# Ledger of designs, part 22: VH-VL binders against p39998r288to527

Target 1, 240 residues: p39998r288to527
Amino acid sequence: VQLLEMESITSEFFSINSAGLLENFAVNASFFLKQKLGGRARLRLQNSNPEPLVVILASDSNRSGAKALALGRHLCQTGHIRVITLFTCSQNELQDSMVKKQTDIYKKCGGKIVNSVSSLESAMETLNSPVEIVIDAMQGYDCTLSDLAGTSEVIESRIKSMISWCNKQRGSTKVWSLDIPNGFDAGSGMPDIFFSDRIEATGIICSGWPLIAINNLIANLPSLEDAVLIDIGIPQGAYS

## First folded at step 5 (VH-VL)

Design v56 (framework fv_canakinumab)
Fold by ESMFold2-Fast, scan of step 5:
Structure v56 (fold): chain C 240 residues (1-240), chain A 119 residues (1-119), chain B 107 residues (1-107)
Amino acid sequence: as target 1 above (240 residues)
Amino acid sequence: QVQLVESGGGVVQPGRSLRLSCAASGFTFSSYGMNWVRQAPGKGLEWVAIIWYDGRNKYYADSVKGRFTISRDNSKNTLYLQMNGLRAEDTAVYYCARDWYTGYAFDIWGQGTLVTVSS
Amino acid sequence: EIVLTQSPDFQSVTPKEKVTITCRASQSISSYLHWYQQKPDQSPKLLIKYASKSFSGVPSRFSGSGSGTDFTLTINSLEAEDAAAYYCHQSDSWPLTFGPGTKVDIK
C-alpha cells in the first residue's frame, strides 16, 4: 500500500513562505483538490449535480491561515466550487497581516467567511451543496494547537468546537490537512500532549515533510489514508 | 446501501395516463441529477428524460416531448414520471437512473417497472 | 440527435478469447461516451465512463478507448459471467442517446 502520493519534489531546506511560494502552493494544491472533486467532467457548467462545497478551518493568527485562504481563492474564483472558511478567531480580532491581505482577495473572488460553527451550518443549508472536502489549516508547521490557543479559553473553546464539527463530517466527506493534522507536532508527527482534541484527517497536503513525522503520524492517526507533496516552484538548481 | 425502486407500472389503454415513481435510499437524493431510461421488450435502451438535482432544468427525448413530465420531491427522496397520451410504442420497462457524481454517466439503476400499453 | 452505431450486433465467443466492441458517433462527442453491461433480466451496470475510465469495482479485463467519433470496449479475456448485452451512451449533446447494443454469448 502506498500512503504517499507524490505530486512533485519540494525543497526540504526552504523555510520561508514568501508571497510567491504561497501562490505556487495554492495553485498546485487547488489543481490536486479539483481532481479529487471529480475534475473537468464534474466541474462542467451544465452538470446536473450541485457544485461541490469545500469548508476551510483556518487560523487567522498564523501563516497557515494565509495559505488556506490563497487555496480557497483559487478553488472558488472559477465559480464552480463553493468555499466557506471558518476562522479560529473572529474577523474583528487582531489578525496576522498576511491573513488580512489574503482575506480581502479571497472575498473579492467569491469566498465566504463565517465566524462560528452555527453560522457555518446555516450557510451550508442555504447553499444546499454537499460538503465533500474539509481543509484543516488551523495549525501548520510552525505552531501547535496549544500554542495557538495560548492562555485564551475562548480560542481553545472555538478550536475544540471546530474539531468536533469536522470529525462529525467523516464518512462521505474527506478531510485534508495542510502540512500537519491539527493536534499533532509538525516536526515529530507525535500527538500534542498539551491539547486533547485532534483532527481525524483522511489525508495531508504539504510542501515538504521529514520521513520521521510521516511514520509517527501513520502510527498515531488511524484515519490517515494518503499524503501528497506539492511542488512550490523552487528550481532544482537552487538547492546547490 | 444505495438503492432505487420503481413503481406505478401496469397495463393501460392507449390515450390514458400513468404516473411512475422511483424511491431513492442510501444516498443524498437532493445532490444528484436523475433520469428515466426505458427498454421495449427485446429492444435496446432509450433515454427518456432528465431532471437536475434542484428540479429547475429538465430535458426530454423527442418521442415523449409534450406528453411526459419528469419531476421530483427531494423531501420524499422520490422521482416521478407523469406519462400522458400513452401509445403502444411506449410499452417498455422503465428504469430510473442516477447521474454519476461527475454527471451524465448512470452509475445506479433501479430494477425497472413494466408499462404495457394495449387496447 | 447524435446517432450511435455499434458493431458487431452479436458475437458468440469462446471463453478466454479477446472481445472488441466498436461504437461510432454520427458527429464528434469528444470523450463523452460511456459503456454499460446488461445481463439477461437485470438492470444495466456502468462499466466505463468518459471513454476510458473504469468505474469502481469493474474487473481489469474491461477497458475502453477512443475519442471524437470512434470508440472501443475491449474484454481482454472473456469469462462466462461476461455473457451480456453491451451498450454505448453519449452525454455530449441533448437528447442523450444509446447505441443499439451488442450481444455477447459464450460458445
Scores: ipSAE 0.131, ipTM 0.639, lowest interface PAE 5.1, mean pLDDT 83

Design v57 (framework fv_canakinumab)
Fold by ESMFold2-Fast, scan of step 5:
Structure v57 (fold): chain C 240 residues (1-240), chain A 119 residues (1-119), chain B 107 residues (1-107)
Amino acid sequence: as target 1 above (240 residues)
Amino acid sequence: QVQLVESGGGVVQPGRSLRLSCAASGFTFSSYGMNWVRQAPGKGLEWVAIIYYDGSNKYYADSVKGRFTISRDNSKNTLYLQMNGLRAEDTAVYYCARDWYTGYAFDIWGQGTLVTVSS
Amino acid sequence: EIVLTQSPDFQSVTPKEKVTITCRASQSISSYLHWYQQKPDQSPKLLIKYASKSFSGVPSRFSGSGSGTDFTLTINSLEAEDAAAYYCHQSDSWPLTFGPGTKVDIK
């Protein structure tokens, strides 16, 4: 996919590995989201309102999931933003090496992980605060939700329950999709007609999008209010 | 839909006590810090007290410290102000006000309740 | 405590003219300053939060600026509905304090 190819080019030419590009994304995306959470005024040590709660819905098997965990680490490392992550398919042992590595660091920085929508709702009730931001990182560039759901009825049911839960949080909750909203094609921005469940995203945080894909997303995702391009440090010579 | 409604105001003699209530509706009351702000007739606004979303912290203006107590009941979506040792200078319209979600800016205000302290 | 002073105390302005209200803090409050509008016999309404950020639904003619000790509220083109008292409020330190207010009337 174009994003993975650009990472390989950058690593070869400048000795910057994929972890460096992922870290650049997470740092810049976290500063953007901290501003959406009210910035320094909101994130004061002794705020009269509850600390912000961010929920991450992430793939446990692709790059988008790894990016989301790195982002979550930057959000929770100061101790003033609470972050809870729920994976699309996690039977305790993470298989993807990059997701596993980012998850280990995320947990050491105070990030929390739950194993079901029911556990997520229980955790939210205990914290006595509504979710302010949901990060959608369920779909990767090279693996669609219909591809994942097609391999298992259990995975399909789990993904559908996560999407349903997320869409119920709308109102004061803002939903930000990383790179590609779930249920849409990464190149064209057109809906996946073979998998009808979709996150009603409020905004998109991406490292790059073709203009045609943005136009198609706007036409097919009425909930979309914002789209933000994050600079991940790829030299202009790598773009074509 | 978001509303704050104060009650409990009235005429009271100096040295006596009065309790104000503020009923919240249309939002998750337990997720917001709440304030009392007063305004003497024909005068400006004066902040009185704040209580954190969970009741963990409270702060007061020096003029009321030791006499007034702010409290809340999140199960009833209600804010309270217990006013003891009332003085003529406490005569004012009392507003309850909600902290904006970034904290300490007051985005929603009640209609106010008049407290008159006179002999 | 932090004392806020406002100037002018009162001004009467012709419709469509620019109005500038100043708020000065006795010590630095960074950007922890908010502006409110109060019409006669009504509750205050938040206009500008954190020195320069407009609250939702507030007309674009209202703007705020400043940091540290000196802050300004500007009404770019005064409308009849803008006749009101305007208050600044600091949230930097305890106790929270308001300015004395500025009354704006239409000629």
Scores: ipSAE 0.094, ipTM 0.620, lowest interface PAE 5.7, mean pLDDT 82

Design v58 (framework fv_canakinumab)
Fold by ESMFold2-Fast, scan of step 5:
Structure v58 (fold): chain C 240 residues (1-240), chain A 119 residues (1-119), chain B 107 residues (1-107)
Amino acid sequence: as target 1 above (240 residues)
Amino acid sequence: QVQLVESGGGVVQPGRSLRLSCAASGFTFSSYGMNWVRQAPGKGLEWVAIIWYEGSNKYYADSVKGRFTISRDNSKNTLYLQMNGLRAEDTAVYYCARDWYTGYAFDIWGQGTLVTVSS
Amino acid sequence: EIVLTQSPDFQSVTPKEKVTITCRASQSISSYLHWYQQKPDQSPKLLIKYASKSFSGVPSRFSGSGSGTDFTLTINSLEAEDAAAYYCHQSDSWPLTFGPGTKVDIK
């Protein structure tokens, strides 16, 4: 596992509100993922291969879902990356105001949304391209799988089908989880015993490092190859 | 397991035609740009032609423009090079090569097929 | 078209010696330069892409550097298996072009 730290490109004065922190994360994470998609070399010359396809698996939460949609928006803005998002709930059931706002902007920048794994597979077939990156944002630090799935068998079944689909893509697809992989406890890094399905992540993109959680994730997630810390502009002295 | 296999080479008289094939296996052929690169006996590599993943764009080396046509059949996982008006200077081993992930760097090469244009 | 020239055209080297191969472009190609190794009776293999990025599985003794018009491939400590022809290739503009090659021999 290689641990990388990427510095914020935005000033601290801009970064202190929640919208500024979200933008700092999205900008820096998009820069990192564009590098993983081949960077400037792939984008500067007209590529003879299909445009990269990125799939986002997102929840209706301000920490994970809003981050993922903001990230997807920055990826879409270049015009050379295709992004498809699938939510853990139906799009018309989104409640979080920040997720709704980021979803609206994401769609205006060319991002696509599908409403089922079947629709996702149909879209992939139309593009005739394998998925190069999956962004896992179904569970964040502030949103547990129990909170997402425990209230509905429909949501639980949906999440399980999304995890199954994601893990089936692992051959040539790189899976990047935001903050914490689906199926793991954010505080401890141990597998979530109350939800048996887990994302087999290739890497983690995180805005903070709990020491115990990182070590336990490395021990309990054999697929993990990389972890990257995105500096969102909050000085270390501000953490209590 | 990723493999490219060329065929169709042989001895041919000047002015005649040959069609080379490249059979791809072990990867999603329709997701990659493909190239032909040749090498005359005892000489260096010369890029010949490229075709984009769906066949919509093609580019050729000046030495073969108007005589060679690159094409592909994604349903058969096969790349082609139609060579017309063959000349002695077209004598070479012809390699099929796949574009790398970012394009234009050639990560997978076939074993080559020899084309000899007798003079 | 962009013309690539390589120096030297031939080099006979003692094992464990450092080998430096230069590729010069007739105009700036930024970092769009790739290096290939071709062993006798074999197909070329990608070594270095985009001037300095090692291709997967390539031994650490191979490295690339340069930008613009001047590029270098270095073999830090030559092994017997490195006897081969080495080619540079530019992907900056159409048509794509290769250098004439540098033959490295163990003698």
Scores: ipSAE 0.139, ipTM 0.629, lowest interface PAE 5.1, mean pLDDT 83

Design v59 (framework fv_canakinumab)
Fold by ESMFold2-Fast, scan of step 5:
Structure v59 (fold): chain C 240 residues (1-240), chain A 119 residues (1-119), chain B 107 residues (1-107)
Amino acid sequence: as target 1 above (240 residues)
Amino acid sequence: QVQLVESGGGVVQPGRSLRLSCAASGFTFSSYGMHWVRQAPGKGLEWVAVIWYDGSNKYYADSVKGRFTISRDNSKNTLYLQMNGLRAEDTAVYYCARDWYTGYAFDIWGQGTLVTVSS
Amino acid sequence: EIVLTQSPDFQSVTPKEKVTITCRASQSISSYLHWYQQKPDQSPKLLIKYASKSFSGVPSRFSGSGSGTDFTLTINSLEAEDAAAYYCHQSDSWPLTFGPGTKVDIK
């Protein structure tokens, strides 16, 4: 596993360079995941076996959703990887401008979007590929899954269905959560008492984590095998 | 368990046709590219043809191009080789082989079926 | 097409001795070279894939090395059950091709 030391950066830098930070995350995370999918030999244009299938479970209520779509775009355009995304809401109901922008670019690069777990399973049958990686981007630092689920019973049911589907894939599928696995507090890594359904993640990919949170996740998430810290860069002169 | 079983071999006259089948079991057939490889009596291995997992692409050895057609039926877990315009030089044991997960190394082989082209 | 040549054609070896088989490609094939074992009246079995990676369940005495045009299969300490024909196979470009084979026999 690649582990990079994360730099603490100012809010001012983040607001000015948010698109650049997103792109840096997506590039570095895509490189990591391509190696997990078998690297150059697997991703040859002339491989007679199915292209790897990656499924993204995303929300538009936090920065992890935009990260996941940017990551999906890089996987689609550079690795002969098939990517299907399922949102916690209908695609027509996306609100976040950055998620909308990344979704548009993702689709132009060959990414697919489905509207339900049933549609996802139908698409998987059509592609004739088991899922090799699930990217969990349903929760992040900005908005908890309990906050999102609380907006309606329809969204709550949808989220629970997505989590159930993901956990059923665990046999041969590796699940990577972006920033924080759903059902855990971002600052402490302790279980979220307000929402009990949880992704049984294989690993986490993040751009920064307190050590205490990683230790608590290891203690409370038995499925967790790995944690990767991605360096998203800092501007000249911002580092002290 | 994982298994490939060839059938359809036999004695055939030059210029005639023969169709070989390969029945797959114990794995998700539709998730793998498949190959035909042949071996003339007492000789080495010769690659014959490949078909992608979904049937979307095919390649052939120069010696069989235009005469042989590889195909598959994923609903029946079966691979086929249609051999037309058979020649004495096509006499061989024909093996079907499964493409390894990363592509083009053959991890599972059938037991072979003998094709003899003679008058 | 890419032509593969193997040496030696035949080798008779005492048990426990080291056996080395060479495969040479007519042009660079990077690491897209695989090794198979075939016993009389049996189907080939994959031993080494991508020049150096052992296939699951293959005894540790078998190893592969090389890249580009020169490749080697080594049997570190020959056992009686290793008497067989050994074939190299390239997957760099179409059509796929096999070497002519090397027969290993026990003295």
Scores: ipSAE 0.187, ipTM 0.661, lowest interface PAE 4.5, mean pLDDT 83

Design v60 (framework fv_canakinumab)
Fold by ESMFold2-Fast, scan of step 5:
Structure v60 (fold): chain C 240 residues (1-240), chain A 119 residues (1-119), chain B 107 residues (1-107)
Amino acid sequence: as target 1 above (240 residues)
Amino acid sequence: QVQLVESGGGVVQPGRSLRLSCAASGFTFSSYGMNWVRQAPGKGLEWVALIWYDGSNKYYADSVKGRFTISRDNSKNTLYLQMNGLRAEDTAVYYCARDWYTGYAFDIWGQGTLVTVSS
Amino acid sequence: EIVLTQSPDFQSVTPKEKVTITCRASQSISSYLHWYQQKPDQSPKLLIKYASKSFSGVPSRFSGSGSGTDFTLTINSLEAEDAAAYYCHQSDSWPLTFGPGTKVDIK
């Protein structure tokens, strides 16, 4: 809520639109994740190890889904990072205009989209690359997982399968949630009591969160090791 | 727990062959490049050979090129070094070492296996 | 091949003293320089990777710096367990090479 209000103020007073804010997030978040993947040394052409694989679990939400696809595009664009995205719904059922736009650009930059957990596992086996990072972008500010799952039994089953797949990843795989870890309330950081399946996130990448929400997440998400605030370019004057 | 265990060292006469093995456990062996590094008694470290994660590329130190062959069996989580035409200067402890995941920095090392080339 | 030289060859120091080891490359290797510690009768252990980045679990008294051809490993306050040989290693070009080592001993 506070983040959406800040974005509106910025657009009005400083002529920074939603697309510009998403791009700023994606650029800065991609830089952070490339360092987590080993930086310039890892991402050079002559590496003896396989190219890192990043898996994105995304919803049809302009705040989380669009950010995830923009981030995925920047990761693909730099080369030597393989990115696969799986949506909480069928790709042809996407409704959000920003998500559709970012998905189109992501695909044109070499990003891959799969339609099920089964096809995701098949793609991973073909690539023979370790999944080093999972990006959790399944929840939005205005749409909880319980809201999304309540849309249909098919979507509920799909979401539960995606969460189960993510939590089964082991070893050095790190899970980074964008803004809101799935299964938690956006404003408070408290668990969503209406949907019990949750991603065991390693870290959170956010553009802004109330201090009370961060403290509640730390208390209620034992897997959480890190939280990173990404500067999206909102000028100090916008906080008036 | 991540471990590398070398075996196959011993005393051998000049001109003979030895095959070293390195058994990997506690990590996904097929996702890492692997190395052999040696150390002559009382001397420093010398890189010997590297093999890519899938076995597609191999690199050797000039001193062993044409005589040593690095290989791997990802189904058995095992790295090998076939040493042919052994010379007295090949006498050393041979370490198996894993590329750190950015490549070419060696984060995990085995205990080493001693190869002595003498009569 | 890229030749790495280390100085000093040997250093005997009083406990708690600062130790500085230098590694020089015969040509620029950017930041593709790594430092290893080897205690007597033990395998080498990675200390610093890519010139300045500490490997996981390495005590904070160890630090690395440098780029291009000149690199330094610093032990800010030497402990007894730090008596060991220290090696630099370049991964810029083939073949991979190590420095000759610096032996650090306690007075």
Scores: ipSAE 0.151, ipTM 0.633, lowest interface PAE 4.8, mean pLDDT 83

Design v61 (framework fv_canakinumab)
Fold by ESMFold2-Fast, scan of step 5:
Structure v61 (fold): chain C 240 residues (1-240), chain A 119 residues (1-119), chain B 107 residues (1-107)
Amino acid sequence: as target 1 above (240 residues)
Amino acid sequence: QVQLVESGGGVVQPGRSLRLSCAASGFTFSNYGMNWVRQAPGKGLEWVAIIWYDGSYKYYADSVKGRFTISRDNSKNTLYLQMNGLRAEDTAVYYCARDWYTGYAFDIWGQGTLVTVSS
Amino acid sequence: EIVLTQSPDFQSVTPKEKVTITCRASQSISSYLHWYQQKPDQSPKLLIKYASRSFSGVPSRFSGSGSGTDFTLTINSLEAEDAAAYYCHQEDSWPLTFGPGTKVDIK
């Protein structure tokens, strides 16, 4: 009985802290990305080009996905940025409760969700907007692509399709990975030997990283041009 | 290869009209705002007009408001400038220029077409 | 309208020397300032956008700085092909305006 009472109190306390950390990340990351999209020029004067399109490739089951949806909410609430999200699973299969919660808020702020790469391409054609930024949030710091795919060939094929689509956008499109690019080990920064497909990221947005992992990523990811540390106001090890 | 090619310039008498065209190739024309910028012989650059990617908004320099009309045909990848009530002070090389994706820096320019307004 | 002024109007420079061109706005335009190069009988070419960001393909000897009302274009080591007119351009407010230009000649 005492254990159940203590578990309830502890869970609620950590839930509140986690939500605050996501908001701090999302606010700071959105500020950074808005500057990459042209900053106040688009807010002070109407943009003569189509509204910038940001595509989010997100996990349904980890912290990286939740961060990406919170970030997407801040981006689309400006009214001048179009945001489309594609999950590693169908919308009906969302597993993580925080991802579900952030997705509901994201939708209320004007964010769009599509269920496949083909639906994404149709949406892009309908909006007549080039993709300016892709946010890669499939893997995250404490998860591998093999963990996300599990034993499901369907999910593995879907993830590979999403990576292929993202890499094809390179040229005019900048790819920003949250915490770790898809296909790399978060602890070491080395390529995942069990998953051959990898995101060719332009940059990394993280709240903290071991120096060895960053150095290995730089050595093994030729597309990488930038790395940004977002200060969320607490020690990195507070995540559990 | 991204390029813009202007045409329609020439010698015209004051009070007459002239229409300039700018043919775009090598990019998705309908995704970009477009501008006209002019330069009088031996003088500096002067912005003339802008049109949004879908034609929904247009803005003009005060010196040409009410006389010039900017338009576009996205199906033909072509930008236009209809110039009415031409004056000697409108004599210039007219450039079409493409907006940078996130604002109004002009990343691609045409070669220009000369308009001479003389009696 | 926002008026841009440039200095100097003209300068003649020995190859390999540093060139500095200034642009001043009649009111604050934050970082919404672009620089163009125009060689004789050619169209303008974008060099620097948003005060300090180099456009693709532009040699590293060109750099921009400044914010608010004062902006600078620097050519660290002038090459013969850099003989041209240089224009600043603001996008802060309508109408869009250009500076009067600075002509750079080779001695």
Scores: ipSAE 0.012, ipTM 0.500, lowest interface PAE 8.5, mean pLDDT 81

Design v62 (framework fv_canakinumab)
Fold by ESMFold2-Fast, scan of step 5:
Structure v62 (fold): chain C 240 residues (1-240), chain A 119 residues (1-119), chain B 107 residues (1-107)
Amino acid sequence: as target 1 above (240 residues)
Amino acid sequence: QVQLVESGGGVVQPGRSLRLSCAASGFTFSSYGMNWVRQAPGKGLEWVAIIWYDGSNKYYADSVKGRFTISRDNSKNTLYLQMNGLRAEDTAVYYCARDYWTGYAFDIWGQGTLVTVSS
Amino acid sequence: EIVLTQSPDFQSVTPKEKVTITCRASQSIDSYLHWYQQKPDQSPKLLIKYASRSFSGVPSRFSGSGSGTDFTLTINSLEAEDAAAYYCHQEDSWPLTFGPGTKVDIK
């Protein structure tokens, strides 16, 4: 497992609020993922191959979902990366105001949204593009899969189908989870014992090191190859 | 395995036409841009033409523009080069070559097919 | 069009010696330069892509460097199987162009 730390270029002299931290994460994570998609050569105006397709699996109700939509916006802004998002609920039922705001900006920048796994598969067929990266942003920190699904049996079924779809893409597709892969306890990195459905992530992108969780993920997630820390402008030494 | 096999070369008189084919196997042909590159006997490599993965864009070397047409049939995994108004200077081994996934480096090449233009 | 020139045209080298081949572009091509190896009666094979990145399966004795207008292919310790023509190729602008080639023979 490769543990990487990536520095951000942020101003220390302006106030940092939740929106600013979100934007700093999205900018730096997008640079990292663009490198994973082949970099400048692949993402130029005159590429003879299909534009890469990135799928985002996002929560409608937590910080990870908002982070993923901001990240998706930066990825699609170049016009040379196709991004499709599928939420853990229908788009019309989005709860969190920050997720709603990021979704609006994401759509204005060319991002696409589908409402089911079936619609996602239809979109993939229409684009005739294989999924190259999946971004898993369903769970996040301070949340269990049980907490996400506990509001509704319909939501539980939906999340399970999204996890199943994602794991079926493993092979040529690389799965990057934001903070913690769905199906693992955010604080400990141990499998969620109340749910057997888990994302088989290739790597994780986080804005803070949950050192104990990373060690446990390495032990319990054999698909894990990389972990990268994105510096979002938090002062040195504030990561614990 | 990933493979490209050219065919259609031969001896032809100046001013005549010839069509080359390149059969692709072992990869998703419709996901890659494709090229024709030629090499005159004892000489270096010369890029001839490119076609994008979906056929939406094409470029040609100035020496063949207006005479040669590159095309593809993704349902048959086949690349074509229609050569009209052939000249002695078109005599060469013609290679089919695949674009690397990030750009125009040619990562897979066919064995080549010889075209000889002479009286 | 972008013209690529290679030096030397021809080089005869003893086994285990270091070989350096230079490619110069008539205008800046950033790092959009590739190197190919062609053995007698064989198709070309990609060696180095984007000036410095080794293609999969290529022996570690091959390396590339450079940016802008000046590029170098290095074979750190020549093996008998390396006797071949070497070509640079630019993908910066249309039409795509190759260098004239450098032939490397074993003494």
Scores: ipSAE 0.362, ipTM 0.713, lowest interface PAE 3.0, mean pLDDT 85

